# Ledger of designs, part 33: VHH binders against F-actin-capping protein subunit alpha

Target 1, 308 residues: F-actin-capping protein subunit alpha, of Arabidopsis thaliana (Mouse-ear cress) (o82631)
Amino acid sequence: MADEEDELLETELSYDQKKEIAKWFFLNAPAGEINYVAKDLKAVLSDEEVYNEAAMEAFPVYNKTHMICLEMPSGAGDVIVSSYSEINENEYLDPRTAQVAIVDHVKQICTKVRPANDEELPSLYIEEYRYALDAEIQRYVSESYPKGMSAVNCVKGKDNEGPGSDFELVVIITAMRLSPQNFCNGSWRSVWNIDFQDESQVLDIKGKLQVGAHYFEEGNVELDAKKDFQDSTIFQSADDCAIAIANIIRHHETEYLASLEVAYSKLPDNTFKDLRRKLPVTRTLFPWQNTLQFSLTREVEKELGLGK
Short names: E, the ipSAE of ESMFold2; O, the ipSAE of OpenDDE; V2, 0.75 times the mean of E and O plus 0.25 times the DockQ between their complexes.

## First folded at step 17 (VHH; framework vhh_8h63_2)

Design j3 (from o4 with T28I; at its last look DockQ between E and O 0.56; V2 from the best seeds 0.00; counts 0 for: SAP .699 > .668)
Fold by ESMFold2, look of step 17:
Structure j3 (fold): chain B 308 residues (1-308), chain A 124 residues (1-124)
Amino acid sequence: as target 1 above (308 residues)
Amino acid sequence: ELQLVESGGGLVQAGGSLTVSCAASGFIFSSYAMGWSRQAPGKERELVATITSGGSTYYADTVKGRFTISRDNAKNTLYLQMNSLKPEDTAMYYCAASSPLWRIIEKGREYDYWGQGTQVTVSG
């Protein structure tokens, strides 16, 4: 007890203040970089329990927000960790294989799998739509996103056994590339909510896209670009709905990537060299030092006309 | 399934010409930037030529004026016409493709897909 009290009295930051600061750094780690942040935090924090509590609280949120992909044991493929696949804090449904992945969030591993029970799976009626859409999305992703991953989850109405009530499917598309040899890490995340409306016989389609990039050759330059989409189509057979939804997603994502390429082409020729010369160079991932950081997000948003 | 399949390699006399081709499938060929790289035994892979989705080309200094890259989007095929071949051009030639997302993010520094390669051997 006395060692804990002595440590608290000797710091200008309390235990809780240190924990909240550490959580902030974890949650703001660029895509794919939370473990680098963890290493730096462990080196800076003298109190192992502050670090452990912060990590235990932050990693589940980070993992779901970034929709990380974890390899399931025994060659079962990958599961996407998200709020849409969540059974409970440590269990995530893979609807494609009807398995539940048991996850250690801090280690970012799937430790084992179990078969999903019937209550965790959608009805056969809903599954017809989910399966058809999953197939079309897998085809689209394989053509468009190298090493991209996708999932289709039912998030509302899973127990509907036939027409008569609304249900909702969510399409998740994620791709990540860590390229330390090019001093660049990048990510793509898109989420498409498909509201199957029984009375109107219309599908309401809403998409949210997020592109992340971290450039660290001569400094720290980050992109976090976001875009929302809205569309609709008619409620048809499972197969026809799947085709129509995939075409809508392909159209919007392709158009956005074209716009992003134009925005990148308008960046000044000396963006990275000039930025390094104007800003102090730092080797720490923490903003505890007084440093200036260039944000590509603001420049790209100006070129795209996004006000966020 | 996504594939890049090279063909047309072989043994050629110094000063001769050869065309290699790359048949692509499983992605939207017209939206990808394409390229040729080569790797000689014991050496690092080097970029030879690239062509953007819009048709703009780039050539390494070692092949400029001798090689021509082209694409036929209707046939999903990439070509490399090689003239005035030298023994130093002997290498495995690889077709490569760069997706819109990663082309943008990595500023063209990496390719997403590679073929298995076709051997070009120049004697003399």
Scores: ipSAE 0.544, ipTM 0.748, lowest interface PAE 1.5, mean pLDDT 84
Fold by OpenDDE, look of step 17:
Structure j3 (fold): chain B 308 residues (1-308), chain A 124 residues (1-124)
Amino acid sequence: as target 1 above (308 residues)
Amino acid sequence: ELQLVESGGGLVQAGGSLTVSCAASGFIFSSYAMGWSRQAPGKERELVATITSGGSTYYADTVKGRFTISRDNAKNTLYLQMNSLKPEDTAMYYCAASSPLWRIIEKGREYDYWGQGTQVTVSG
């Protein structure tokens, strides 16, 4: 009985399929680990063109989604790469310093800095509110998130020269900690949209919080917690609004963190195992062993059908 | 800048009591987990006691029943009441703070900030 070794003709993946898989790996890389993924993909992908295209498409999305922080040249400070700070695909505004960072997304570096144009900045009226809020948020973040960064961007009504029209500010907070020695990486991201409503004299506040963690000591385990918030306060002076908003943010974020602590402190081992990341095509568990690179390479090869 | 400043250390006889304090500044004290660690000469630093932001306490087995960790959020101060002190308790005592976020992520493995320490010496 000739064991017909069903040579599963590993159907060679098409260019598009390889690209999509590569993109998936990039986009789903844990916070701070996209370069590890990139290294492994580059090593296993036999097609440089596929890799480059996938990277070019995925890195911008990843960078904005993860709100990465980049150092601007010449000590100009740091800029948060986000959709809220985006002027165009490669330029991001730091409203605090009124500078625009030119970003190489794939390299994840700020290559150049230029002054912001007047048209890229909010009016003096809006800037008063933005500045006040930024100051309060910076204080809060410094006290709450070690190595955290924040920015306040005007996303609507930037040309308002005075009262009478609505405008929107967005507070973005990002913090990341890479602890490879502890086999874990983590990230905090929060976005707070503040709609200043002139007619109603109300601030509508919407928050989105996300906590991520990647554990890779005993496997590939990802924690991804998200929560939305809604709140409101009265439209006041710039300083008073700043204080009120900061307090609201502080309150919700603090409570949320506390709730997470309770929730995850008692997680049974079984639950932790269930949080293992699955590969997109094979739905197999991605083993993150001590040799992260080796394990990832094998899985990438398997997923891409590149294994010899 | 986050600062932790310990005080209250000194020389005490075996069986005696001592309270060490830690003054915290530069962060939202009430949101942080706080702890005490100690390091004896020639030994590794060891966790002594932890108090969460919610007030839950944890103690090393070596000090359980003898030491009490507490916090005053209004004063941004952490305390360690040490009773029935033993020569083995002789060490530099360090105050430590853990950020809520990283504590969750790192499962409480490490503290983020440390003080300079206060020396506790227990004479036989």
Scores: ipSAE 0.309, ipTM 0.655, lowest interface PAE 1.5, mean pLDDT 86
ESMFold2 (binder alone), look of step 17: mean pLDDT 82; pTM 0.821

Design j4 (from o4 with S53R; at its last look DockQ between E and O 0.01; V2 from the best seeds 0.00; counts 0 for: pae O 15.1 > 2, placed apart)
Fold by ESMFold2, look of step 17:
Structure j4 (fold): chain B 308 residues (1-308), chain A 124 residues (1-124)
Amino acid sequence: as target 1 above (308 residues)
Amino acid sequence: ELQLVESGGGLVQAGGSLTVSCAASGFTFSSYAMGWSRQAPGKERELVATITRGGSTYYADTVKGRFTISRDNAKNTLYLQMNSLKPEDTAMYYCAASSPLWRIIEKGREYDYWGQGTQVTVSG
């Protein structure tokens, strides 16, 4: 029936309608699974031009939203693709190495690197704070996230040459746990904006945490849980700020993940029972009919009182 | 809150059989992937068998054909039936659980919760 329904879609839909539908599926692909969606869409659409346009429009948005990590050919490790590191559509700053990664979004690869220009980097004053924070965040992530990656970017006030002006750093943490033997993939994305306020001598800290889980043994069940946090601390030396910020982040993220585990443990026993199509570990079919019928995220949000 | 309690360990002669059990409480058992691991004195912990939420199983090569993992969701109990036991099977056997939501504990950990263990000793 999937082939029959797909054929009807091709004959009764315009080019633009097919493209917008394909983009919707790309943009709603679970974390780490966009290429499985791409394979299914190629089979469904049959029109290579529609597919290529949809992919070219969707992949850049998906990659930045999921903050994907790409290996840099310079041997400098990975770059995180995000709006916070974006120089332009295809170029992303790695502040740790002062390199700019040139990215092919559709292939999801870093093709080349170049040294960052001075204008693309923060001042030495701000770099002192960025570097110290980056070190403490790396320690936290290595302790707390299986296969976690992090970056610290300056997003405002990068040209400040000393005390007297505000600046803003953003901490990005991404992690993914792929567990194909258990038919479950998990993901974590957190973004922390730290506003260094010179006059008040206060750091305003805002966090956005997002946790995804995709269970595919008995069908297609997803969790997409989000939480916002706000906190503050005093403006201190670069090293003391880094320690305080990392402790605040650790506290909030640890508590939130623990609360999600509790909520998940209390879900009704029959939550997964009525799924129609199993998605085996080594062969995944996108269940067009089942993707929108059930959302574990709604059930978890009800238990946690998170809202949408 | 979440608890895993193993039982059924003991002394058994080579070639014999033994069943170990793991009673689970404080969570919705049917929503978790479960497994058994073992650790012999002076050796690294090794995965023995796993069973997914949907009932798919995996076995380490050293136990394939001799061990059977099963779960009874109505009783919140995980089982490991061990047949044709060898002295090399002597170890502390641990029950483990994994949620579809990972949590912050340790880098690279596959299972999030562990029991206290039950000793299985196979005499030659």
Scores: ipSAE 0.012, ipTM 0.413, lowest interface PAE 9.0, mean pLDDT 79
Fold by OpenDDE, look of step 17:
Structure j4 (fold): chain B 308 residues (1-308), chain A 124 residues (1-124)
Amino acid sequence: as target 1 above (308 residues)
Amino acid sequence: ELQLVESGGGLVQAGGSLTVSCAASGFTFSSYAMGWSRQAPGKERELVATITRGGSTYYADTVKGRFTISRDNAKNTLYLQMNSLKPEDTAMYYCAASSPLWRIIEKGREYDYWGQGTQVTVSG
């Protein structure tokens, strides 16, 4: 009985297929782990060209999506890489310091920094609101996220020199704690769009929150929770708006965290297993070591330093 | 001169209802966001309700579902209907107006103009 070794004809993936798969892995890397993925991909992909192309395409998207923080040279501070801070594909504005960071996405470094041009900065009128909000948000973030970073960018109406027109500010908050020694990484990301409506004298506030955790001690377990928020407040002075907005953000984020704690405190074993990351092509689980039952929320809080 | 004059305050029993009004003069009422704030003895002034130029309403959590702010632009009058009143609602209630042309003002100034207030007392 000739054991017909079914030579699983390893159908050689085409260049494009390999590239797409590589991109997928990059884009779906847990927060702070893209370089680990890169290392693995480089080892698996016997094609440097495919790897490089995939990296060049995926890293910018990943970096912006994950709102990575980069240190600017010469102690100029940190910049958050985001679509909201993006001047172009490689330049990102730090509105706090009025500097522009030149970014190498694949290396995830700021290579250079330059002063922002006047046209890249908001008007003095808008800057008053931005600055006030930034101050309040920094205070909030420092209290809630010990290792968190924040920025406030003007995304619309930056040239408004006074009242009479609408403008939009975006608050971005990112907090990440990498603890590979504990086989756990956590991330907090939030984006808050604040539409300042002059005619109605209303601030329309839209928030998007994402909480991530990756546990890989005895398996590959990933938490990815998202929540959208809608709120509003009255158009006031710059300082009052800042306070009001910060309070709204604080409220929603705090409540959401609490809700996550409740939701994940009693997760059945089966549900926990379902949180295992599946490979896109084979739908097989990446062979990580055996899954420890973690209180995901507690671990996220701990890792992010929330509540301290 | 811009003037805001509150009226309608008084003594009411817990669970009762009261409507306070604010008559505005000296400015284009329809061009301003309007609001009610209150200050209880020994407490800081707090925003109760706001109605924007566009008619959107906002309420403090403590009064949400019980209070209703409204405006009549034709009469230059702001209203606050207060239902299910509680002793905790006892305060001086102030009418306030916010200019559409915001200036850089000192921190803590929520509105540009304030009335003299009307006293609301809720007996337990």
Scores: ipSAE 0.000, ipTM 0.213, lowest interface PAE 15.1, mean pLDDT 84
ESMFold2 (binder alone), look of step 17: mean pLDDT 81; pTM 0.815

Design j5 (from o4 with S98T; at its last look DockQ between E and O 0.46; V2 from the best seeds 0.00; counts 0 for: pae O 2.7 > 2)
Fold by OpenDDE, look of step 17:
Structure j5 (fold): chain B 308 residues (1-308), chain A 124 residues (1-124)
Amino acid sequence: as target 1 above (308 residues)
Amino acid sequence: ELQLVESGGGLVQAGGSLTVSCAASGFTFSSYAMGWSRQAPGKERELVATITSGGSTYYADTVKGRFTISRDNAKNTLYLQMNSLKPEDTAMYYCAATSPLWRIIEKGREYDYWGQGTQVTVSG
């Protein structure tokens, strides 16, 4: 009885399939770990073209989604890469310093800095509100998020030269802690849209918070918590608005963090097992263990069908 | 800059009580998890007690039932009430702070910030 070794003809993945899988790995990399993924993908992908295309497409999305912070050259400060600061695909505004960072997304570096054009900046009227808010938010972030970064961007009504029209400011806050030595990485991201409504004299405030954690000591465990908030306050002076908004943000974020702490402090070991990330194609557990680079490579190879 | 300053340490007889305090500044105290650790001569630093921003508490088995950790957010102060003290409790006691964000990830993370410590000596 000839054991017909069903040579499962491992159907070689098409170019497009490989690319999509690679993109998936990039996009789903934990905060701060995309370069580890990149290294593994590069090592296992036999096609440099596929890798490069996947990287070119995925890194910009990843960088904006994760709101990475980049250091600008010549001590000009840091810029947060986000959709809210985006002038174009490679240029991001730092409204605080009125500079535009030119970004290499794949390398995750700011290659150049230029002054912002007048058209890229908010009006003096809007800047008053933006500046005031930025100051309060910086204070809040410095006190609440060690090594956290923040920015306040005008996303609507930037050309308003005075009262009479609506405008929108967005507060973005990002904090990341990389502790590979402890087999743990974490991230905080929050986005607060503040709609300044002139007619109603109300500020409509919408917040989106995201907390991420990746544990990879005893497996691949990922925590991803999200919450939306809505609040409002009265339209006042720039300074008063700034204080009010900052307090609202502080309140909601503090409460949310507290609630998370309570919720996760008592999580049984079994719950963590359920939080293991599955591979997109095989739905197998992917071990994100930095120390087991070899294991990751094997899994990537398996997922990509590149295993000899 | 985040600062933690411990106080209240001293010499106490076995069976006695002592309260140590930690004054916090430079951060939103109410949002941080706080803790006490101690280090005895020739021993490794060990966690004694933790209190979350939400008020949940944890105690090492060696001090459970004897020590109480508490916080006053209005005063930005952390406390450790120590009762029924034993010579084995002799150590430098350190105040520690951790951002709540990272403590959710508590598996194996050390505190981010430490004070200079206050010495507690229990004489048998």
Scores: ipSAE 0.115, ipTM 0.548, lowest interface PAE 2.7, mean pLDDT 85
Fold by ESMFold2, look of step 17:
Structure j5 (fold): chain B 308 residues (1-308), chain A 124 residues (1-124)
Amino acid sequence: as target 1 above (308 residues)
Amino acid sequence: ELQLVESGGGLVQAGGSLTVSCAASGFTFSSYAMGWSRQAPGKERELVATITSGGSTYYADTVKGRFTISRDNAKNTLYLQMNSLKPEDTAMYYCAATSPLWRIIEKGREYDYWGQGTQVTVSG
């Protein structure tokens, strides 16, 4: 006779509830850290089928929202996975090389490439603008974001054969640094939509800038700062548009970084060290609302005057 | 192409002075924080001096009062004026730069660009 407690009790959560919780953790993983989340989830989930289904559903969404860069096997550099380059769920256009990357989202690899079809590429008229802008953006990124990546995609009007209709280009700029020796992972993502308006002869430019940082020495402190911008310029030649757009992007991103630095300088010197010292090292990603929660995003937003 | 090129190193007698410089190209020099590090034979690389885009400076205790870091944003050039040199200052001196983004995020702990170095040897 044994009056012992059973240590292997099943939870009361349903299969679907477990799956949705796991997906939430995947989708909220800090930039560059989804595979760390995957390891932790495997450690706490007993049902491998729940884990596999959650990963299959979450990784495609995560990869596109974070605009991950995957090395292409043809030696053509990286492709950026995004909704702007998406041909279908598993195929992503690299307009710079005119290749389509075939992606395994869960493994986060480009398994093969194929040449893009003519209908997947913009017209020669649009390509003149896309190519000129891509060159100026690559120059800017090489100067401003060490090991940064960029792409320029046509997202509307790619089949225009000349003046007469609107088209839209999107500039993507990404940079990521994993710095485990400093217990810090950081990321930059900016997306600039440029609407080339034929009737008004104006370019409408909208930018979304996002800075992420995860400080994890002896706790978890996250920065997730976002800023939107709008600007405009005149519709000119492809080369002149490219220069004007790149200058606008450089101006706004430089000003935002300067503002972010000022906000950081106003934080108390002990902000990061006190948080790290007051909390034990966490080894789980389950929600812990009773854990001290510090948000650098909120503090930075206060200094920038961005919200409540 | 992004480059940092040091110059001005050489052999100097103890108590002497030397200026090393670093020509920068391929990035927005005026927005970057710059610095000098050195590595003596058999020792780890150590920070010597830094200067922010706004001109604020920091010096290691071992060189404070003897070395002066400065920058000329119009010429994309970083300088280190070294006075009252000691044999302990003998090292390969490296120019370094960190971008605005990573300077903010990593609090200046990492450098994005490094030069090949210029040798400074202090005799006697």
Scores: ipSAE 0.485, ipTM 0.724, lowest interface PAE 2.0, mean pLDDT 82
ESMFold2 (binder alone), look of step 17: mean pLDDT 81; pTM 0.811

## First folded at step 18 (VHH; framework vhh_8h63_2)

Design g2 (from j1 with Y58N; at its last look DockQ between E and O 0.76; V2 from the best seeds 0.62)
Fold by OpenDDE, look of step 18:
Structure g2 (fold): chain B 308 residues (1-308), chain A 124 residues (1-124)
Amino acid sequence: as target 1 above (308 residues)
Amino acid sequence: ELQLVESGGGLVQAGGSLTVSCAASGFTFSSYAMGWSRQAPGKERELVATITSGGSTNYADTVKGRFTISRDNAKNTLYLQMNSLKPEDTAMYYCAASSPLWRIIEQGREYDYWGQGTQVTVSG
């Protein structure tokens, strides 16, 4: 009875398959851990061209999605890399300092900084509202998120010279906790879209909050919590709007964090099972620190439908 | 800027009582978990008492029944009442604060901020 050792023909992955797998790993890296993934991928792919191409495509997406914060050269401050601050693929506006950061996405560094052009900045009218809001948000963030960063960007109506037209400001808040010594990394991200409606004299406020944590001491456990909020307030002066908006944000975020704390405090008994980020296909724990396992590549391939 | 400023330390005889205080500023005190840690010479820093934002308290076995942690959110002040003090309680006492986010991410393992400490010396 010839044990047909099914020589699982190690089907050599095509260039495109490898690239897609690599991209998937980059994009799904936990907050603050993309460089660990990069190191592992570089070792596993044994193809520098595939690696480089995948990195070039994935890092920008990752950086914006995770709203990474980069230090600008020469003490010019920090910039949050996001779709809301994006001028182009490599340039991001810091409205607070009226500077534009040039970003190397793969290296995750700001290589240069330049002054923003007038056309890249909001009108004086809009800036009044943006500035006021930014001040209140900074205060809030400093009081609520250790080492947190925030920015307020105008995403619509930046050229409005006065009342009569709608405009939209976006508040972004990011806080990262990297604690590899404790085998955990985590992040907070919140995005608040404020639609200033001139006709109705109402501010429509929409928030998206996300908390992520990765625990990797005795396995791979991920917390990924998201929540959306909607609220509104009256269109008033710049200062009054700023206060009102900040209070709304504070309220919702504080409550959400409190709710999460309660929820997770109860998790000791069942939490490990539910928080296990299982690869959809095999329901196995993905060892982010050891991506060299061939089996993981196969699983990802399967998930991506690349094996067909 | 977040600040924690401890006060009330001093020299006390064994069996005596002392209350140390921590004045907090620069953060939303009411939302933070607070705690007291102490560090004796040549020893590691140890957590002696904690109080959640909700008011739940926990104590190290070494101080249980003798120490009481409390907070006044209106005054942004944390307290540690220490009774029946022993020479072994001699240490620098530090006020600690932990943000809600930090508690979630670190599962309550560490605190975000520490004060400069106040010295408590118990003479036997």
Scores: ipSAE 0.590, ipTM 0.789, lowest interface PAE 0.8, mean pLDDT 88
Fold by ESMFold2, look of step 18:
Structure g2 (fold): chain B 308 residues (1-308), chain A 124 residues (1-124)
Amino acid sequence: as target 1 above (308 residues)
Amino acid sequence: ELQLVESGGGLVQAGGSLTVSCAASGFTFSSYAMGWSRQAPGKERELVATITSGGSTNYADTVKGRFTISRDNAKNTLYLQMNSLKPEDTAMYYCAASSPLWRIIEQGREYDYWGQGTQVTVSG
């Protein structure tokens, strides 16, 4: 039996196959759990170069997709890592403070901040709209999402110096809570694109809402609920637009959460057994190490041809 | 920011009645589930009454039939009417609020905000 175990350890997947498998596990980690996956992968993968390359490729994608929040040094508050705030691979704009956060994606920390360049910031005209909206969104988030975070970025038309051209702002709202004591981790992410249309004098508003939850009492059950919205309002002053947009966002998010609560109340008394059956993505019990080990072991056995 | 301010506590004789209230501000009160908890000296904090955003109530066995939780959404106020008080009801009473998102995800296991409490003392 010792000889067979040694031969299995020596017969491994190719470098590229191991890397792609590791990246898959990173990218499919539940919200807030990528570092648990990382610890398990590091324990299973013997080749540090494979692990390091997979992590360096996966963490930036994971961090932007989950819109993670990182504390900036010097008491400057938090930055949200997203494609909407991205200046380059490791730099993310915080428009509220006009600072650029320098990020180590694998460590998930903000190591340094620098002032934003004028070219990285919107014009004073656009900033009037961004600033007013940011204030109204902060009020809404403080009322609705305990310890929630928000940001408003200009994603198109930042150099407009006055009326006459379209521009686009994006609102990001995120909240996450790790509750291992209740065997539950949860997340909320919403992204609202607001297209300020000059010709029509209309704001086109599109929202994408996403609720994530991972329940790990007596099994692994994941929820990934998504919903899209479309709305519009008239193009007004910066202050009036901010109020109208925030009211639209509040309306849709409040109604979605109410509908989700109704759906939860209709679940039967053995809820997690039924929910687990309806969420086929996870069939495995925690911890993630057991799940990873099963997958990699099966792949190695196939390469060996043991089960002809 | 959401704030919860309790009032109405005090000293009351056994068998008496007392109403405590909780004024809420900084949010749309009707969207939050609310509750009252209490903590007696040397005891763990105990959730004694809850009320959903839709008005459904639940009570701990130790207070059922004697305590009534209610809410006035027009005044952003939560109430706890306590009747037939016993010395064992002596505790600091805390108002609690649970946001829609985390109430759903954590299924009411955690409350997001707590007041500073109001003391209720029942003497024989």
Scores: ipSAE 0.549, ipTM 0.757, lowest interface PAE 1.5, mean pLDDT 83
ESMFold2 (binder alone), look of step 18: mean pLDDT 80; pTM 0.801

